# VHH binders against Salicylate/benzoate carboxyl methyltransferase (BSMT1), part 11

Target 1, 379 residues: Salicylate/benzoate carboxyl methyltransferase (BSMT1), of Arabidopsis thaliana (Mouse-ear cress) (q6xmi3)
Amino acid sequence: MDPRFINTIPSLRYDDDKCDDEYAFVKALCMSGGDGANSYSANSRLQKKVLSMAKPVLVRNTEEMMMNLDFPTYIKVAELGCSSGQNSFLAIFEIINTINVLCQHVNKNSPEIDCCLNDLPENDFNTTFKFVPFFNKELMITNKSSCFVYGAPGSFYSRLFSRNSLHLIHSSYALHWLSKVPEKLENNKGNLYITSSSPQSAYKAYLNQFQKDFTMFLRLRSEEIVSNGRMVLTFIGRNTLNDPLYRDCCHFWTLLSNSLRDLVFEGLVSESKLDAFNMPFYDPNVQELKEVIQKEGSFEINELESHGFDLGHYYEEDDFEAGRNEANGIRAVSEPMLIAHFGEEIIDTLFDKYAYHVTQHANCRNKTTVSLVVSLTKK

## First folded at step 1 (VHH)

Design b25 (framework vhh_8cml_1)
Fold by ESMFold2-Fast, scan of step 1:
Structure b25 (fold): chain B 379 residues (1-379), chain A 129 residues (1-129)
Amino acid sequence: as target 1 above (379 residues)
Amino acid sequence: EVQLVESGGGLVQPGGSLRLSCAASGRTFSSYAMGWFRQAPGQEREFVALISGSGGSTDYSDSAKGRFTISRDNAKNTVYLQMNSLKPEDTGVYFCAAGSYKWLGTYSRPLSESEYDYWGQGTQVTVSS
C-alpha cells in the first residue's frame, strides 16, 4: 500500500503535541476486548486509513461551517453508517477537536455538541454507548470539553432526524452500499458484481440503482440539515470515465466469488444459490457523483477529490497474516448480506478461503484502490 | 517516492513536431492525473495539458488545443505529449507533473500548479529556424 495519499496532508499547523496525543487516543479506541474483537480491530484499521485520507477535507469543512454559521452555541453532528464500538468515534473525535481548536484560536467559547450515531437497528449500539463515559473523560483531558451521544437506528435511505436540525453530516465508506440488489442481473450469472466479462445491461442496472439511492439519500438529508450546513462523504470509487466495466476495486469481489465457487465445489453451497447472489454495491466515478448531486439540486459541491491508496499495506512479512487482515476487512462490511443469503454456517470457512486466495495472488497485496471524497454545502 | 523523468525534447523548425515522454516510477501511477507544464525564459510556469488517471478525460490550454495531444500508457507507467505545428512561442522547458484529480463547484477545472504533488526536472524544447 502506498501511504503517500495518507501522509500528504495540506499543512495543518496546530499544536503538534496535541496531535500526537489525539492519534494515541484514537489508536486506543481500537483496543477494546470482547467477543468479535478481531473483526472490530480489522474494521478500525480500515476506518483509520480512510479517515486519514479524508481528514483534511473534513477539518476544512468543519472550520468553514463554524465560521459561516457565525460560531453557534450548539452543534448537532451525524455519523451515518457508524458501525459499532470505538470505530463510531473516529471521525467524531476529529470533528470535536477541530471545533474546539478553532474556537480557542479565535477566542470563542466552544459549542455544546450533540453526536448522533446512525446505523441499522441490528448494530451493537450498547457496546458503543458503554464507551461514551471513557470517550468524554479523554475528551476532557485533550480538549477540556465533552459531548452528548445519541443513537439514531434506521436506514439512511429513510428519514432519521428532525427537520433543519443537523449542522454537520459525515459518512465514510457507507454510500457505495445500495438499498437493494439491482433488478435484471440474470445475464450476469457467475459474477457477484461488474467484471470485464459483464454485459452492458449489468452496468446500467447497477448505475440506475445507485442513481436512485443516492438521489433519495440527498433528498432526505436536505430536509434534516440546516442551510449552510456541511456534509462530507467518502466512497469506494473508480477513476475511469469512458470504460464502465473497468473497476479499481475488482479484486474484492472476484476473490469473494472464487471463494464461494470453492464452497460450491466442496458441496457446501449450491451453484444456483451462488448464481442468485449479487452484491448491492456500486463504485461511482467523479462524473456520476456530480450528475446526481447537480440533478437533485439541494447541495453545492465544495470539493470532490479522487485518491488512490492501499487498504492493508503494513509491510506484512507473513502473507497469511496479510490475507487474514484483508479478509477481516471485507468480512466486516459484507457479512450480514452473506449470512442472509447463505446462512451463518459457511462464513468462517468462506473467509478462511478468502484469506488463502489473497496469499496466492501476490498482486492483491499491492492493489491500489480508489476513494472519492466529496464535501457539500446545503443551499 | 514517485520519480518523473521527461525525454524527447530538442531543437525543431517552426511547423515541426516533437513527442515528449514522461516515465514514472513508483506505485499508484493510474491513480494520478498527469499534466504537462512549460516555462519560457523570464516567464512563469504555465499549464499545457492534463489527462485523468484512466485516460478517459483530457484538457488543454487554449494555445495547445488542436495542435497538442496528451495520452498515457498505464502498463508502461508513461505519459506522452505529441506536439504538432510547433511555433517559436512554444519554446521552453517542459515539465511533467502528477496530482490528484479534483472537481470544484459546478465545473471541472484543471489542477493548479500548486495542486500537483510530484514534478520532473524538465526537458528543453526549442523551436527555431
Scores: ipSAE 0.000, ipTM 0.147, lowest interface PAE 18.1, mean pLDDT 76

Design b26 (framework vhh_7d4b_2)
Fold by ESMFold2-Fast, scan of step 1:
Parts: structure tokens; C-alpha cells; sequence
Structure b26 (fold): chain B 379 residues (1-379), chain A 127 residues (1-127)
């Protein structure tokens, strides 16, 4: 391994029953390799918060899968939209730990586990692969086991895995990203996404694209997953059923639009460039997820839950720090597409303006984000 | 306060059936895996059957497979054990048990790892 990558994760004891050991391992995975507790990256903090919310559903479905498949000797797990580095392993650790703890308690041998990490080919898989020896060392300490890690580069809107090979699929905060920007958004100029001022045609365009993409996703995963295999998916979503233009997360894109308008005013971004930019994003509600899943037909819904939580403000010392935390979170998820459209040069200035706009709009600082968690069984 | 209350036990002849019920209160029933354990005189408690919080997964001891069926009704906060083709060796005190999600360690087979227990109900299979 590269001598420059010599960070040692603290050794954990052989204590599968203690919550403090699990917390210590997850905490270590969320450290960004800096020199203090505050060195967590914005993406690591977000992924940990999302995992903590979805963990009971993920654990329950992992256990039910093992029992329903009668404790197979081999398990193949896919993490879709895995990102890079230690973040790729957050849910994988919970899955492996759940399997091993369950097997120990029912007096069954633990399976061999293949972990397939999926993201686009441009993802830094090499950084993730460099972490594998450390991950397996910690698994040996905590679970007396190891896993085999493989990369599966490609869009999850295409085939990724061999037929009837996967037992468990996990995806966290990835499927709200569309395969492409919807067509027919010319009447939504000045908005990066759906807002209260958007025409109904914009809502219909985004909904139509989401329905096509999620249907395709389900069809593709149905070919790759075994019967009685499980899938656990977490979305940024909304609770609103009767007003399609009201969005629990709309401030993300409204504040980003306002920040880009500041750059237009300063001559750093052209107005035509801003007008051409639309987010390939959709925040579904429970009913929209249910309708797509039922119409596609390959999966039974086990659980479909809506959870409100505050992603942005757990460590605010003042309004400025709260603004920076929000900006760092939105930057982590939007930066690649912003660079592709506007170039790298504006990014730091853009998110400085974003942080400022959060500070000026106090109601956005305390806004609850809605997450949808759905668990599915392959028919 | 968490409470588990078993009912439906009694004396029955070999080859007959009994249905045990466990009424639960004081916790979010659908979030807890549930199990039936039994203890015969002079023996340790053993798992009879377990069921996941959703009811989608079940597990049975080899000695009861094909004869017993575990089920739950989350709207009524109640778990059931349908016991068919009863044998003298099924004679035991039957205990309802609930275990909290993963945070406290999971055990479907080890009595000492379950979070909550009922007082038990006697099942006697005799001529």
C-alpha cells in the first residue's frame, strides 16, 4: 500500500454486543483523515446522519433476508452510488455486522460476503480500494470476519450485475438524482428546480422523468437480484400530497439560484448560462414511490416510511457557522454537476454566497428535511 | 411500562391443538421481533418460534416445524402460536418474549439476550 496512506484506525475490541463498539467503528469511518474531531467532511456527516435514520429499516431487512433465505453460505451485497473513501463502507459495515451478529445468535455459520461498490466510472474507486485492508482489519476485530470488495463502475440506470446474483441492495440519497435533466423546462427559466412560482408543466416534466428513471432502475435490479432478496432505498422526499409545487427541500435550490444570480450580477456567470441550468433532481412523495413500484411489479413493499429530520444545524455556534454547514452539505452533493456546467473557478465563491443566503433567511436554517425509506422484497 | 401477557395454555390430549396468544403493551409493537420460548421441568429455556417485526420472516425449532405456526397482528399488538399435532414432549411453560432492535444485541435463540418476557403459560399434553 502507498506509504503516504498510513493512517491507522483505532483498534476495536471483540465485543459484538456493545453499542459503543459499533458507534466507535462508524465514527472512525466518518473521520476524513484530518487532525481533529471537526475534520469530518460535509459528505461524511450527511451520510452518517442518513444512515442513522435508516439503520433500523436496514438492520431489520438484513435479518429478515437471512432468515427468509434460510441462512445462505454466500451473500452478495451491492451499494449503489457508493461515493469514495470511507463513506463507501458506512452501510456495508452495518449489513455485515447485522449478518454476523444474527448468525452467532442463532448458532449458524456466517456466510462469505461479497461487497460490490457501484458509482459512475469517474468515481475515485482507487481511494476506496486503498481503504479495504483497514476495513477488513476492523471487521476481523469486531466480527472475526472479513469481506471481499469489488468495484462495479457504471450508471445504475444500466445493467451492473449478473442475473440473479444479488441478495441485498442498498442505496442512500442517490435515486433522487435523475438520469438526465427533464425536457420541456423552458417555461421554468430562472428556477433551478420546482418552486412555488413554477408552472405545472415543470412539475409534470420532473415527475415524468422520475417515473421513467425509477421504473428503469427497478426493472434492471429485478434482473440482478435473487427471489426473496431485499432492497433498501433512501430518498430525499416530500410529505405534500395535494400541492405538487410545495417542497420540503426547495430552499436547497432556491438559495443556490440566488447565489448564482449574485455571480451574474458580479459578471462571473452569464445570465444565459444560469437560465440553461436545471437540476436533474426529484423529491418524490410516498404515493409516487408506491405507484411506480406497484406498476413495475417485480417487488413487494415491506416498509415505506417518511421521516423528517434536520440535516444542517446540529453543531451551530452562530448563524455564520450554520450557513457554512448547510453550504458544505449542498456543495458535497452538487459540486460535480456545477463544475461541469459553470466551471471550477466559481465554486468557492458560489458557496460563500450560499452560506450568506442561509444566514439571511433564518426560516431556512431550521427547516426539516424529509427522507423516504423504502424496503422491498423481490417476488 | 412494557408488559407481555400470555394466554391460551391448558391441558390437552396428544394429537390435539392449542392456540397461544401474547398481548403486548408499552412499546412500538411492529418494531420488535417476537418469540415463543418453552421450558420443561429440569431443562433450560429453548426457542420454539420467532417472528420479525413486520411478520415477513419466521423461524422454527426443528422439533416443531410443520406442526406449529407463529403469527402476529400488529394492529392488535398481539402475537400467536398455533400448536397442532401436540405431543407429550411439547409439555412445558411457554413464554412470550420481545427483543428490541439491534442496538442491544440480537438473539433469537439465547433467552438472556431478550429484552422483555411474559410470566409464562402452562401447556400440558397428557392422556
Amino acid sequence: as target 1 above (379 residues)
Amino acid sequence: QVQLVESGGGVVQPGRSLRLSCAASGFTFSSYAMGWYRQAPGKQRELVASISGSGGSTNYADSVKGRFTISRDNSKNTMYLQMNSLKPEDTAVYYCAAHEPYYRGLSYTSPEKYDYWGQGTQVTVSS
Scores: ipSAE 0.000, ipTM 0.116, lowest interface PAE 22.6, mean pLDDT 77

Design b27 (framework vhh_8h63_2)
Fold by ESMFold2-Fast, scan of step 1:
Structure b27 (fold): chain B 379 residues (1-379), chain A 125 residues (1-125)
Amino acid sequence: as target 1 above (379 residues)
Amino acid sequence: ELQLVESGGGLVQAGGSLTVSCAASGFTFSKYAMGWSRQAPGKERELVAGITSGGSTYYADTVKGRFTISRDNAKNTLYLQMNSLKPEDTAMYYCARLGYKSSWYPEYYYGMDVWGQGTQVTVSG
């Protein structure tokens, strides 16, 4: 390490105008060249936008956690649904920076920080772990600190950590994925998810599965987190005041269904495979989150916010470019489930067709994605 | 009889303003949160604005800064003032009563349980 870099003093201010500079250091972990680089870039853009939206809540809860626990000398952080590569470190960087800046401000020594990265066992942890030394090098330059990184493979619908061991839990755009496809979807044939034409029974089936899954998640995390520990969760959601049958994301799944039907016509996907496919996905509203949290009872709600934002896929001069941008966004959030059911071979062709359908259905433009950010304190 | 009746729609030029209103009857208007939704032909229904019994407001990003929702509890009337209208604002506008009231958070409501017949707003460009 060059001694000149070690002497860099981090800012004691959270300056939004300079946030992009801090994110650029984590972006140095990005792989260059090829189709893999394009996939990581698209996912990085989405995760950066989601983190930017959640950042004030995450920073505030990190600071309050440190103060309420009386500045412990050891902190254990969990990132649930961490993904792979550089994106695993975006929220972790903000957490570590917040802790170090706060400790410097109050003349306390920075804690030792353990960062536990959780995702399913099939996640590419090896790629993420190869970048840990580079991440720590950047932390030494920006914060004069480092962290210890561990993997915790497994479903967050099961126990992942020892009792009373975690101080802070973060999860971004992971909890909208259900543990399994809901039962009783036979009357929703031809739809990948809830649409305006879906029967009420399908909406109730999805809601019931979400309630069971999120209740289980909260119970499991309540055993693993210390009293006064904090949890910050971000969901793909829907507007609180809307009819339960209205979905801000309905057109995404309808166009995906149409694209899969094209592959059936071309003989690349069987009709029976398409008919058997339902997304294990649910976009809750604010009231549904509050009711589950209160009924489970282990956590107090500190903040619960609803945010709308444009993913940057609309208002393009070239309709084809707009279609490609939307296809890349939907691919980033749906690809693992599609590969699991249909196999990897159809994915590129599927999203080429998706991009075309967006171009042909201009009425799908100008859509805003709704996200929910909730912060919780363990009782 | 529980009823919502919208009025005030019409044709307006881009950049213009229009106010739609909703007359409520058959329930204690002041005790319920109310909202405005819109639907254009071939498009999904969009909630554009909401107002709680206490006066707190919500706006969709597509209309934020341009539309203002208000209520007159003495007249049992809900209003939506629309400024800087765009051709994209062309839709049938529906008044709705918010349904389920959370027992844990009385200021929050789950979905819509009563709808009006709608009033058409057409913006020329």
Scores: ipSAE 0.000, ipTM 0.119, lowest interface PAE 21.4, mean pLDDT 76

Design b28 (framework vhh_5c3l_4)
Fold by ESMFold2-Fast, scan of step 1:
Structure b28 (fold): chain B 379 residues (1-379), chain A 126 residues (1-126)
Amino acid sequence: as target 1 above (379 residues)
Amino acid sequence: QVQLQESGGGLVQPGGSLRLSCAASGFTFSSYAMSWVRQAPGKGLEVVSDISGSGGSTTYADSVKGRFTISRDNAKNTLYLQMNSLKPEDTAVYYCAKSRPYYDILTGYYKEFDYRGPGTQVTVSS
């Protein structure tokens, strides 16, 4: 046992130079394919930044869950909207590490842990499953433990798990994606999402769809989670403004609209197809989350926090490199929807245009968004 | 708002006893591991004792093992430290702290206690 936790406060061993060092295991989790100098991706960096912001809430709720359930010998964890490859394991690693550290400190054996990774059936689960032996090898080295990994393909707007089976649910930057595009957006033509120029009816349509979807999500998860189980969710959100008619939306959807409009001008995309395309996205505020959670009624709110979150590329010195990295990030989250609507033939050209528009709007590299972190306990 | 308030400190002669209390509010007390930590003048913080949320597991620093006993009353949201056979070297400010510190692999640095009370002074002197 390491005596620093008994005889010395770790702050005395804090070294700020260590903050920039990457542990070999963490490096492997953050590098796509783990091969070569160019394996680091903008998406992996974003996932790490989001987890770092939400980590204190996730760690606290994991500890509370273990204590409240009196240290179960079996834990089932769900990661909803897990993405693919190594990125699927970032939050799972933190959860397992938290459980194992806590069990060591209270002199109890670590539980057997089932990790259920959920995403739509189109997600590349095979790449994720190929990483499992490596992940378990590293867990055995660092924690003297392993986990069992299962795939749960399907929409989290449907039932995914057996009744009363889950102990901990985590979802990061997934629930701002709607089950479908809202109805009645005809008067929002030319916009992919809500902008400052959008009519109030567009805002109403998006809000209504979000309320339906999030209510459905909570109802479904309430059937699958055990009493006193915990759920930690992060959203791209917005602050309550003094002027409720103004919406400061992420410029990435406006830049995508501009890029598609360029393709219309070049004859590669029809105007009617562009006008018919709307993002199934919504950025809620704290009040909207509270109202849905309280009205649905299955969960108690433990914490609900609003944080300024910088999506910027502050480490990018070259504008063209920054534009390409931003384009790669937006492509990662939007490509399946764009292929379904416009076809795959335009995708490379579209994101070349997107990267160019980012270079013309350098302030987008440092655009601050709002993130909402909520933790819930099943009643 | 999370609040931790220590009490029970004071001046005591070597070989004497004191019982420290910590009143907790603003969070679900029974769900959290709690610690007693101390800081002597001119020295760093030392973890004295830890207790799990249920009270089923405890740990002690070698310097206090056999002399100090940590306990909790979850119905009263109160943490206790019973200190027996006190020595001059036990003189310190004693803090009630929420959750144990740990090494964070992703950031490469140690995470401190989430919350710590203002402390209570214990002086062991003739």
Scores: ipSAE 0.000, ipTM 0.172, lowest interface PAE 20.1, mean pLDDT 76

Design b29 (framework vhh_8h5u_2)
Fold by ESMFold2-Fast, scan of step 1:
Structure b29 (fold): chain B 379 residues (1-379), chain A 125 residues (1-125)
Amino acid sequence: as target 1 above (379 residues)
Amino acid sequence: EVQVVESGGGLVQPGGSLRLSCAASGFTFSSRSYAMGWYRQAPGNQHERVAIITSGGSTNYPDSVKGRFTISRDNAKNTGYLQMNSLKSEDTAVYYCAAKYLGWSTYKPEQYDYWGQGTQVTVSS
């Protein structure tokens, strides 16, 4: 019929650019760092190292959950911020193995286990799903069992699961990343994060954003988890109780800032782009975690442990290799955010500058960060 | 010297009450520093959790004592308490006070930093 009767539906995207920027940033935050083999290798090493610190807490809480729920015949597990490929299964394997070993020891049948892998939709779920048959084959050999695996795409700052459906939630090195950059950071220009030179207003802005985000996370997970269900969370944190501006990880972001300034001097990055870039990151201390959890009120704290952690460092005699190793580690966690803000063209040059700055400041290479491992029971 | 010391145990008739005290020395209780727990052990049994009070002041009890026992602390006196009401013969045990620095609270005995020597509670007619 007459083409004039074809209704052109106008786009409802009145603020799409701002919404897309926020979404792209959150997407970048949840993606693995780097491209190809280097990204996969660096992410795998980091994930295994972090899991090794949390493993005793994860094993204990898995066992206690099974005992306190009186050995249910069905278990639903969620891995939040699951990453891609084989790395998605590291904590899941430990959980399933723990359940099966415990059931054998107490002469109970193993439960049916559903494993939900959560990350943003842009995560490479297809590579992860292709690994499922091999994972189940491994489980059949080691545990004479299998699991059902499915994806739950979306932000963990939104609802992801049906009410009262989850028994165990695990998240590793995800919740120290904020939903967005805090507001009111105008007085912190020249710094990518909190430093000793930052105003108290910057600390308050970051703390307030962390409190909002973590409170929202706990409320959402409280609706989805069963009573007496368990949650195990690992954060990059800090030990300082008295000086809120002292950060164990501060050198990482200072060296990154210095590297970006080199690119501004060389005309590869605009000054305005650098001034607009702030890390959506917060390293809580033990007391700040306790206060948010208690105020929200849905969970009891079972264990809260602090561990020294070397993010991207190796104990190397060669300063060049040590600088390269640290640069690769920081690249793995920050690259998606940097690409989203500055574009991919500068990334290799940026991390060459970063490696150089590490060699010039050898004392920064010897710093360790703090990891906090928190285990929670749903009331 | 850093330690916790229990007192207030004894013999009581079924339905009676006892108040146990846990005095800390060498460190100070504060809302930001220490979680405290009471554990008991009867002959032939493993250690059983009785009550926990977190560094923030929230409390937790197993069903076996909930509604009968109350845990509290007085930071000014550097002392914790367990008020035990409606005592039963099954409550007969050695009662231990335990304290943990940082880490808020835990149900696992092996994660506590300081343990008292125990105080005997006997409920018999």
Scores: ipSAE 0.000, ipTM 0.110, lowest interface PAE 21.6, mean pLDDT 76

Design b30 (framework vhh_sonelokimab_d1)
Fold by ESMFold2-Fast, scan of step 1:
Structure b30 (fold): chain B 379 residues (1-379), chain A 126 residues (1-126)
Amino acid sequence: as target 1 above (379 residues)
Amino acid sequence: DVQLVESGGGLVQPGGSLRLSCAASGFTFSSYAVGWFRQAPGKEREFIGAISGSGGSTYYAVSEKGRFTISRDNSKNTLYLQMNSLRPEDTAVYYCARGKYYDILTGYRSPDYDYWGQGTLVTVSS
């Protein structure tokens, strides 16, 4: 937090009733009907918890952005890598509410706000757009204001917005996805990602690809964001450990690898096809994020936080239901890639095995996952 | 209290054979996949092979197929690596490791390893 900001607006804190009302709305929004309970974008407990962890950082940066830009009459916000459905609107709601509360507190008129939702063109924007009228109606009820919602289809590893047009950029659990599978993974056969059995060269290949991709992302966003504009990014990450191959928080790909190996043993998948399949994924640590941001040079780091939590808190008390729920989530994210490589015939059997492996994994103690939250200011 | 202890390393002439052993204690050995790794001087740690808890399934690094054979004896809580046609480039410290997850119900193999032995040196020299 900026000490000048705190001293200037000492009463800028939500009262208990407003926090409860906003939490109730966010909860209802996340839990309301969508494209189905089995969809990764519908009823995602993990995404809701990630937003809760990032909320204080998001609120502070939204307030500081408004103050440093001297309360503009127009704000353009981008939500990058929104999958589909109601979850796309959780952070947007928090941003709009923060702006309106701040403006009321300092006796300024609220700006007009444009919210741009970004994901790849193949994403189900129709489900998201069908929710827009409901979001607008609820926004008028809760905030007595309006927001204009737009779609911006395309890769965030390319230009998406006009030069110097964005004021605030948010992205949650999207930047861990790489633009492509790293080169030089021939020595990592049988593994979908980095494991303790991987050679150090596999780690270096993934790190190199992440460095290239995140550098590109920052350069592209620096062209599109105004000076003193803010960016808040949340990653699946890892703690700095002595062994860079240690990936306790990335069990997702280990369990998927185990499930595919079961299919190899049963003769349903060839070993050569498994060996050729690698996830375009990377879980950075704090030091790796700092290095890329500082080297690219367009942004100042305001805050960089590591949040650990017990993975078991996301499982149902019924182990079978917990395994099925996580399998459905990973299926939603990975199914198109798996069908393209292995064919659709194996998918149901694969995720039955995955659900079983999740159940076995859930029975181990001291499981944690790590989220990294970083906030940036455009120089 | 999980412990893995390698033995059987030593000096071997090129073209020779060696069988390494790994004695496991402090856990239900038959419930876990276990594997072999090596690290040569100035090189990265390298995966050699793994075997399921039941012994019904094995997986090998492509470069080692045909020369090395992994096996286990659950009655003796012991993992083995049979090494044939040894070459000077096989000179390394060899480690055994325990897979992270139980292998009891499906015979699946864990690619993640949570406990390691201290290693046994194999030198292949004339």
Scores: ipSAE 0.000, ipTM 0.153, lowest interface PAE 21.3, mean pLDDT 76

Design c01 (framework vhh_sonelokimab_d1)
Fold by ESMFold2-Fast, scan of step 1:
Structure c01 (fold): chain B 379 residues (1-379), chain A 124 residues (1-124)
Amino acid sequence: as target 1 above (379 residues)
Amino acid sequence: DVQLVESGGGLVQPGGSLRLSCAASGFTFDDYAVGWFRQAPGKEREFIGAISWSGGSTYYAVSEKGRFTISRDNSKNTLYLQMNSLRPEDTAVYYCAADEYSGSYWLPSEYDYWGQGTLVTVSS
């Protein structure tokens, strides 16, 4: 195998029905089999960009895991907070490709690989599982291999896997979601999250909940992962060390708050309902991650990197389309919580307001966001 | 211009030790991932070991773990490979390589800059 083709679908020309299969696979990658093709494509671009920042860390840790475990004949990989559809497979593909390329390079047989996809039970696992045949076809073309895919529905703030069974754990843009809304947010009325106008007590409440949740997460994963196994985690984070109320990338919660406030003004949402709604979200900094990991004690930090990027570069140049795409992204992650609290009747109007606010605040659309990538080895 | 110059190669007896150096000019190692590769007669280039730009992570080929140690001194802009318990099979031209960014330390194709190589012969 030519290494130049290891990360791409080969350009293949067959004289049989395989040409139709290749086109069908490519079409499936460009378009979801479900509703919302435009939303799916925008979300896919963002997730590919996030993965591109984490890819070097993920590749190195996958290779080091294989080397340090002396090339096992079986590998079990977990993707935590896997999302749905094709996006569930982006990091899994890179992991499998890395393993196969490394094994070929050092003249070792490739392992059998079990891929466990984890998300909450409400996740659309059916759409994800329908994509498995296309994913395995891609792996056969690029790597002459396949994998076995399993679903593991449940919160990663609980046990998910049998003891000492996992070799590699990956999670991207999931651990910034808390197990629950923090307590003692009564003084943060009208805000869905921390803003520059929030009281210090709101910051303390969110930080405390994050510390408890991330500590629990690490403890649970330490029971499930083998010694010398690896974990690579990507967070929405912040670079701010001096001012805990300054947030690099949380304009999206402020815009959602503004949109809900418009609905209060129009009589569609009560003020008391808005005041009672808080996002179970936290954007840590590097120091906060280090402190939790070191205090919990089960893992050694291999790498911890901060990456900035401009969200505006993922969307259409047209402000209207950019606003719609951002609204669709925030809707995808927040809609279940919003329906549970406000009812489904307001959702379409809410996100029309949100898209409009993005167009009115172009500087928020072009604001730099921060991702933290950490890699860990089980002691 | 970026240039890497290896030194310290030579003839050594089986069981002996040798230290290779790689001096960089035109850039500083504190911004680069760096690695050592070798090419034995009639074979393709193979990975030996690498160190990340942060200096926090070192990577070794399984067959060389415990025998070879990679290190760098950013203040002297120099990369080192300490080789112990040398065997006739270690006879090769040794190359240092550098890249601003390396996604995979094992692949020669990931490295942008290469030295001319230094010959190590292990023979009695």
Scores: ipSAE 0.000, ipTM 0.173, lowest interface PAE 16.4, mean pLDDT 77

